# VHH binders against Putative glutamate--cysteine ligase 2: the designs that were tried, part 5

Target 1, 372 residues: Putative glutamate--cysteine ligase 2, of Gloeobacter violaceus (q7ni89)
Amino acid sequence: MTIPFQSSTAPTLGVEMELQIIDPATGNLTPRGPELVTFCEEHPEVGLVVKPELVQATIEINTGICKDVAQVERDLTTQLTLLRSVCRERGVSFLSAGTHPFARWRERRYTQTPRYRALVDKHVWTARRMQIYGLHVHVGMPDGDTAIQVINQITQYAPMLLALSANSPFWEGDDTGLDSCRTKVFENLSSAGLPFRFENWEGYENLINVLLETGSIGSQREIWWDIRPHSDFGTIEVRICDATRTLAEVLALTALVQCLAVYFRRLYENGEEIRLLHPGIIRENKWRACRWGLEGELIDPLTLKGVPTRKLIEQTVGEMQSLAAELGCSAYLAAIPAILASGNGATRQRRIYSQSRSLVAVVADLEAGLAT

## First folded at step 24 (VHH)

Design h3 (from h2 with D105K)
Fold by ESMFold2, fold request of step 25:
Structure h3 (fold): chain B 372 residues (1-372), chain A 123 residues (1-123)
Amino acid sequence: as target 1 above (372 residues)
Amino acid sequence: QVQLVESGGGMVQPGGSLRLSCAASGFTFDSYYMSWVRRAPGKGPEWVSTISYGGDWTEYASSVKGRFTISRDNAKNTLYLQMNSLKPEDTALYYCAKGRQYYTKSGWSLDVWGQGTQVTVSS
């Protein structure tokens, strides 16, 4: 059977931010997500649109279909402004990070829908530990074959995206030693992790059809790979990033993803063949990014030697400058040098903790990252 | 502003040698691959050689392999090309380029390069 791919001829953008709802007095997660969703559904005149998540202390905000990063910025700014107002009226707050620094997953309530019940029934203990939060970026693709080729290429950059966005050093009050422990928690799910490499759309269809026919998945939406095609939207969806602390970081990563996607799309459209890094090396680089973030080394795809992660990112961003100017996202991409200089969210969280010895202080700092 | 300035070109007899230099400024030189590209009269650009960040990986076009040696001095932000056993077909304008070659049907996709230095090999 065929899986139709809804064409998106322009490299349009969609961004999804998963957010943590907290009690401002304690800094702990509070299961007020369903309340916020219900309020927004009952009051569409407010204009805030939030989506529920498995854990009731989690919500998601989304952009519409955006032409460029500037429109993503406008959509997210509007939604965050409305969310702040609604949360203030209800005595709650919110923040963005890959995990909560000290909240315990056994204390969480789950959203009671048939979909989420089925998810917990299937994944059991691993689903119940899914107190993790990501940043998802969609980029429009003209067809499935192009989407697959771009995914094959961008997967080699997933470790850089992870290193930049890593923002989950703590798990239930403990320093995990990782820059992104979210990554390891997520990989507990059977259909998560790096995507498989496909020759073309037909190869992807063949795998998905087997998984559907055997009952291994109920729909394509149960594929939680770090990068996946989204046939209904006509996009590729980059899911590797932790939820970052600030909107500036969200926009910088969105810009980089769009540049990479357009760059490799154009190479494919021009009939160009690019060497692909061995999947085992990409897996090693993902681990290195997860463990050391920006402070480590990645295996360079051209030389097959270890190079400082910061230097490889600097080169990649430098190579994207002309394309960023064309796409109108140079100003957003320019935030990446600041991330390289100051460190990722994991570096920041550890610095705050080392100075205060308080994870409540870490939460307060994370909360401040989305303040106006 | 990224700037690449090539020098060391000139006229030389077949079998002779030249050493090209490229002074780089406006970017973190030791964070980038560097390449040499040449353009012969009436022809499109031809990739010549690429060198990694630290200089420990090099690659050459088959037409120059064994005769040319690329190197870099990261302390001085300078790229070099030692050209030995020069032939008339090496006559070209030689460009220093920031970045690395991607394999393509057309040969390369390098983004930024300088104004070039002329190398002329004739009797």
Scores: ipSAE 0.000, ipTM 0.377, lowest interface PAE 13.3, mean pLDDT 87
Fold by ESMFold2, fold request of step 25:
Structure h3 (fold): chain B 372 residues (1-372), chain A 123 residues (1-123)
Amino acid sequence: as target 1 above (372 residues)
Amino acid sequence: QVQLVESGGGMVQPGGSLRLSCAASGFTFDSYYMSWVRRAPGKGPEWVSTISYGGDWTEYASSVKGRFTISRDNAKNTLYLQMNSLKPEDTALYYCAKGRQYYTKSGWSLDVWGQGTQVTVSS
């Protein structure tokens, strides 16, 4: 069967932030997500729109379809401001991180919709461990063939995006030694991880049809690859990033993703032959980003040698400067040097823990990241 | 802001030599790979050579390997291309580029390029 791709000729943006609802007295996750969803549905005049997630302590906020990063900023700022107010009135708080530093998955309550019940029935133990939170960025694509080619190219940059966004060093009270343990937890799902490389849209269709016909998935939306096409929206969706601590980090990553998507789209449209790394090298770089974040090395695609991750990111951002100016996102991309200087969220969480010896203090600091 | 100014081109006989220079400004020169790219008459751009930010790694297109030498002086923000044993096929407009070859076989990119310096090799 054919899978129609809804064309988005302009490189429009959509951003999804997964947020944790916490009890301010304990810092632990609290299953108040459904309450917030119900309130917002019953009070549309407030203007806050939140979506439920599998874990009742989780909510998702989204932008509309935005033409540029400035519109993403306006949408998210509005939603976060409203969310702060609604949470304050209800005696709860929220934060953004790839995992909760100490909450235990066995103590979580799960949303009881038919969709989420089916998910847990299929994935059992692995679904119940999904106490993880990401940042998702959509970029509009003109057709499926272009989307596939851009995904093939952006996948090579997924390790840099992960290194910048890594914000999950703790799991159930333990320092995992990883900058992003979320990444390893997510990969326990059968349809997660790096995308497969396809020649074109037809190749993607062929795989999806087999997975549908065999009952391996119920729909395309059960494909949880780090980067995937979204045929109904006419986008590619970059899913590799941890939920970052601050809005500035969200906007910086959104800008970088848009620049990369547009850059590789234009190369494809111009008929350029685009060199691709062996998938095994990309997998190794993803591991390096997961393990060491910004402090390690990535295998340089040109030289096939290890190069400091910070240096490769600096070079990539530098190569995007003219395109960022054209797309109107230079100011947001300019936050990346600050991330390189101060470290990613995992570095910050470890620093707070080192000084306080308290994971409750780490949670308080995470909470402060979206307070302003 | 970013500026790359090539010089040192000219007319030379086959077998001759030229040294191209590229003066860079408006960015932190020693934090970037630098490249030479050329465009022969009626042809698209062709990657020639790349040098790492410290100068410790270099690579050349097969068509020039052994004849051309890329170098840089980070104290002077200057990139060089020593071109020996020149052939008529080397006739092209030579550009200095900020960055390395993108992941393309052609070396085509949207990186910042200079205005170019003409090299003409003819009897």
Scores: ipSAE 0.000, ipTM 0.425, lowest interface PAE 12.1, mean pLDDT 87
Fold by OpenDDE, fold request of step 25:
Structure h3 (fold): chain B 372 residues (1-372), chain A 123 residues (1-123)
Amino acid sequence: as target 1 above (372 residues)
Amino acid sequence: QVQLVESGGGMVQPGGSLRLSCAASGFTFDSYYMSWVRRAPGKGPEWVSTISYGGDWTEYASSVKGRFTISRDNAKNTLYLQMNSLKPEDTALYYCAKGRQYYTKSGWSLDVWGQGTQVTVSS
């Protein structure tokens, strides 16, 4: 069966944020997501749409189809403002991070819709631990073949995106030693991890068809690759990033993703032959990014030598400057040097903990990220 | 503003040598790989060479390997291309470019190019 790809003519953007619902009294996760979802549904005049997630202490907000990062900013700013009000009225708060610093997965409540029940039944322990939160960035693609080619290329940069966004050092109160333990938790899912490489859209279709026909998946939505095509939206979806503390970080990453996507799209459209990094190297780089974030080294896709992660990212961002200017996202991309200088979210969380010796303080700091 | 200004081009006889220079400004020079690209008349751009941050790694197009040497002086924000054993087919406008070359041939992946310096190899 053919899987149609909805065509997007422009590099349109869509951003999904998975947010943690917090009890302000304890700083812990609170299963108040469904309440928020229901409220928004029952009160359309508020103009806020909140989507449920597997874990009831989680909600998702989404932008519309945005033409540029500036529109993403406006959209998310509005939504976050509304969400803040809605949460405040209900005595809850929210924050953005790859994990909660001390919440225990055994204490989580799960959404009880047939879909999520089925998911938990299928994936059992691997699903039950899915108290993780990511940033998802969609970029419009013209067709499936283009999407596949862009995915093949942008995957090489996924480790850099992870290193920048890594914001999940703690798991159930413990420092995992990872900058992104979210990554390792997510990888336990059978359909997670780095995307496979395909030659074209047909190759992708063939795999998906087998998975559907065998009952391995019920839909493409069950493909949880770090980067995946989204045929219904006509986009590629970059899912590698941890949920970041601040909107500025979201926008910076969105800008970088947009630049990379457009960059590789143009190369493909121009018929350029582009180097592909061996998947094993990408895997290693993903691990390195997961483990050390900005403080380690990545294998340079060009030189195949280890280089400081910061330097490699700086190089990459620098190479996107002209395109960023064209796309109107230079100001957002320009935030990345500051991230490189100050460290990623994991570094910040550890700093806060080191200073306060309190994970509640870490939560408070995270919460402050979207409050401004 | 990023600026790359090439110099050192000229006319030489086959077998001759030239040394191109590229003065870089407007960015942290040592934070970027640098490349040379050339465009011959009537042809598309051709990647020539790339050098890493500190110059410890270099790569060359097969067409120039063994004859050309890319180098850099980060203290002077200058990129160099020593061209030896020049051939008529090396005749091109040579561009200094900021960034890494990921393309096999064209150099289109490079972010910013200079205005170029003309190299003509002719008897």
Scores: ipSAE 0.533, ipTM 0.810, lowest interface PAE 1.3, mean pLDDT 93

Design h3 (from h2 with D105K)
Fold by OpenDDE, fold request of step 25:
Structure h3 (fold): chain B 372 residues (1-372), chain A 123 residues (1-123)
Amino acid sequence: as target 1 above (372 residues)
Amino acid sequence: QVQLVESGGGMVQPGGSLRLSCAASGFTFDSYYMSWVRRAPGKGPEWVSTISYGGDWTEYASSVKGRFTISRDNAKNTLYLQMNSLKPEDTALYYCAKGRQYYTKSGWSLDVWGQGTQVTVSS
């Protein structure tokens, strides 16, 4: 069975933000997502669409199809502004991070639609603890073969994206020692983790067909790789990033993802000889990024030696400067050096905690990230 | 702004040697891999060599391996290419480039190039 790939000739962008709904009185998660979803549905004049998630304390907002990062900024700024108003009127707030610092998964309420019920039934314990939040970036691709080749390449950069975005050091009040405990929680799902490498779209189709035919999955939506093709949208979807504290970080990561996607697409289209890093090394690098974020080392894909993560990211960003200028996203990439200098979200959360000895203070700081 | 200025090119006889230099400015030099690329008349760019941050790793095109040596002085923000046993086929405009040659051997993917220095090998 063939899986058609919707064609996108331009590297258009779509961004998904998973957000935490917070009770301002306690700083804890509150299952008010469904209320927000319903409100927006019943009041289309507000011009805000909010999507439900597995956990009721979670909502998702999405951009439309954006031609560039600037359009993403305008779209998300508008949506966040509207969301802020809607939440304020209802006595709730929201924040963006890979995890909540102290919320307990046992206290979470789940969305009760047939889809999510089926998901929880199928994945049971591994789904029940999925109080995690990611940033998803779509980039348009012209066809399935191109998408696969780009995915094969961009996967090598997934650890760097994770290191930059890592914003989940705490789990249920405990410092996990990880910069992204979201990553490890997510990996408990059977279909999560780094994508497999394929030779072409047909190879991908063959796998998906087997999984569908055997009842392993009901749809491609159940493939939760860190990077996956989205055939219906005609995109690749980069899912590796933790939800970041600020919109600026979202936009910086979006810019970097776009640059990487276009970069590898062009190489492929031009018939260039392209190197592939061994998946085992990518896996190790993902772990290193998860564990130490920007403070550790990654294996350099060229030299196969350990190098400071910051240096590797700086190098990568530097390599994208010309392309960023062409794509009009230079200003957004320019935020990355500051992140490298000050640390990622996990570093910030730990700093706030070390100063205040309060996880509620950490929540407050996170909440402030999208307040302006 | 990133600037790369090549020097040291010239005309030499076959078997001769040249040492190219590239003065870098406008960026943190030791935070980037550096490369040499060359372009012969009527041909596309050809990657020549790449060196890592501290110079502890180098790679060369097969056509120049054993004859050329890439090096760098981070204190001086300078990249070098020692070219020995030069051949007529080495005749090209040589560019210093910011970036690593990892994904392609053509040099096409390198970020910023200098203006180049001409190397001519002829009897």
Scores: ipSAE 0.506, ipTM 0.803, lowest interface PAE 1.3, mean pLDDT 93
Fold by ESMFold2, look of step 24:
Structure h3 (fold): chain B 372 residues (1-372), chain A 123 residues (1-123)
Amino acid sequence: as target 1 above (372 residues)
Amino acid sequence: QVQLVESGGGMVQPGGSLRLSCAASGFTFDSYYMSWVRRAPGKGPEWVSTISYGGDWTEYASSVKGRFTISRDNAKNTLYLQMNSLKPEDTALYYCAKGRQYYTKSGWSLDVWGQGTQVTVSS
């Protein structure tokens, strides 16, 4: 069967932020997401649109269709400002991180819609552990063949996107030793992880049709690859990033993703290509990013040698400068040097814990990241 | 309550033009993207066009690109769709929508957002 791809000829952007609702007195997750969703549905004049998630303490905010990162910034700033006001009036707060530092997944209340009940029925223990939060970036693509080629190429950069965004060092009160334990929790789902490489859109269609016909998935939305096509929106969706602490980090990652997507789209349109690494090397780099974040090394695709992750990121950002100027996102991309200097969210969380010996203090600091 | 009221539809000959309007109230209009969506007989909703807060960015479905122009007047809280070179396949109910939900289209329901304005293109 044919899976139509809804064309987007401009490299438009969509950003989704998964947020944790907390009790400000304890710092723990509080199952008040459905209350916020109901309020927003009953009061559309407020202008805040919040989506429910499996865990009742989780919500999602989204941008509309944005031409550039400046529009993403305006849209998210508006939504975060409204969310802050609504939460304050209700005595709750929110934060952004890949996991909650100490909340226990066994104590979570789940949204009881037919969709989420079916999800838990199918994935059982693995779904019940999904107390994790990501940052998702959509980039518009003109057709499915282009989307597939761009995904094949940009997947090689997923490890550096993860290293920059890693913000989940703690799991249920324990230091996991990983910069992104979210990544390992997510990979327990059968359709999560790095995308498979396809020759073209037809190859993708063939796999999806088998999965649909065998009942392995109910829809394309059950494909949770780190980067996937989104045929209904005419985009590619980059899903590898942890939820970062600040909006500045969200915008920096969005800018880098847009630059990479446009760069590889233009190569494809010009009949050019960059050599694709063996999938095993990409998987090793993803592990290195998950384990060491910015402090480790990634295997350089050009030399096949280990290179400090920071150096490889600096080189990549440098290569994107001209394109960032053309796309109007230079100022947002310029925040990446600060991330490299100060460390990712996992580094920050560990530093605060080391100094305070308090995961409540870590939560308070995360909360402050979106307080503007 | 958010209210969007479409007007300006009617019957036109193929090749003709119409200008649709959408009066908005109940929200801060200039803080939101706006879109046009249409529903042809026997079909589901089809996205037509989107415009950013200030009108600096616009995008169109391939079926209407070059023929339709979206615009807005933030001082009057009004969204417009200039439709030129109309074809029989443009026959539909046209709805305006709070456009920043494009990636989350299910966030706005046509049942809640009024009745639309009918455009009929026939000879």
Scores: ipSAE 0.000, ipTM 0.191, lowest interface PAE 16.7, mean pLDDT 86
Fold by OpenDDE, fold request of step 25:
Structure h3 (fold): chain B 372 residues (1-372), chain A 123 residues (1-123)
Amino acid sequence: as target 1 above (372 residues)
Amino acid sequence: QVQLVESGGGMVQPGGSLRLSCAASGFTFDSYYMSWVRRAPGKGPEWVSTISYGGDWTEYASSVKGRFTISRDNAKNTLYLQMNSLKPEDTALYYCAKGRQYYTKSGWSLDVWGQGTQVTVSS
């Protein structure tokens, strides 16, 4: 069957934030997501839409279709402000990170809708541990072929995005040694991980059709690649990033993703011959980013030599400067040097822990990230 | 602001040599790969060469490989292109560019270009 791709001529943006609902008294996750969802549904005048997630201690907020990163900022700022108010009135808080520092997955409550029940039944243990939180960035694409080509290219940069965003060093109170343990938890899903490489949209369709026909998936929504096409939205969806502590980081990453997407789209449209990094190297780089974040080395996709991750990211960001100016997102991209200098979220979490020896303190610091 | 200023161009006979220089400013020079691109009359831009941060890695277009040598002096924020065994088809405006070249056709992937220096190879 043909899978239609909704056409987006402009590189419009959509951002999804998965947020943790926190009990302020304990700093732990609290299954208050459904309550928030219901409240927002029953009170449309508030102007806040909150979506449920598998874990009841998780909610998702989404932007509309945004023309630029500035609109994303305005949208998310509004949403977060409203959410803050709604949460405060109910005696809960929220934060953004790839994992909760000490929450136990065995204590999580799961959404009991037929959809999520079916999901848990299907994926069982691999789904039960899914107390992880990501940042999802959508970029509009004109057609499926373009989307596939852009995905093939951006995938090579996914490790850099992961290194920048990595914000999940702790799992159930333990330092995992990873900057992003979220990545490894997520990869346990059967349809998770780096996207496969396709020659064109038809190639993608062929795979999806087989998966649908065989009952492997019920819909494309069950494809949980780090980067995937979203045919209904007419976008590519970059899902590799951990949920970051601050909105500034969200916007910086959104800017970088937009630049990369537009950059590679233009190359494709211009008929440029593009190098493709071997998937094995991308896999290795993803691991390196997961493991060491900004502190390690990545294999340079051009030289195929190990280089400091920070330098490679700096190089990449530098190459996007002109385009960022054109897209009007230079100011947001400009936040990345500070991230490179200070470290990613994982580095910050570990620093807070090292200073305080308290994971509750880490949670408090994370909460502060979206409080302002 | 980023500035790239090329020099060293001129007119030479076939088989001759030229050395181009590019003075870079407004960015951390050694944090970026640098490239040369050229545009011949009536043609689109063509990537020529790229060099890594410290100069330990270089790549060349097939059309210039073995004849051209890219180098850099990070202490002087300067990029060089030694051009030997020049041919009439090497006649072009040569640009210094900041960034890596992933594509072999136009050099479009390069972020910032200088004003260019003219190289003319003619009998």
Scores: ipSAE 0.537, ipTM 0.813, lowest interface PAE 1.3, mean pLDDT 93

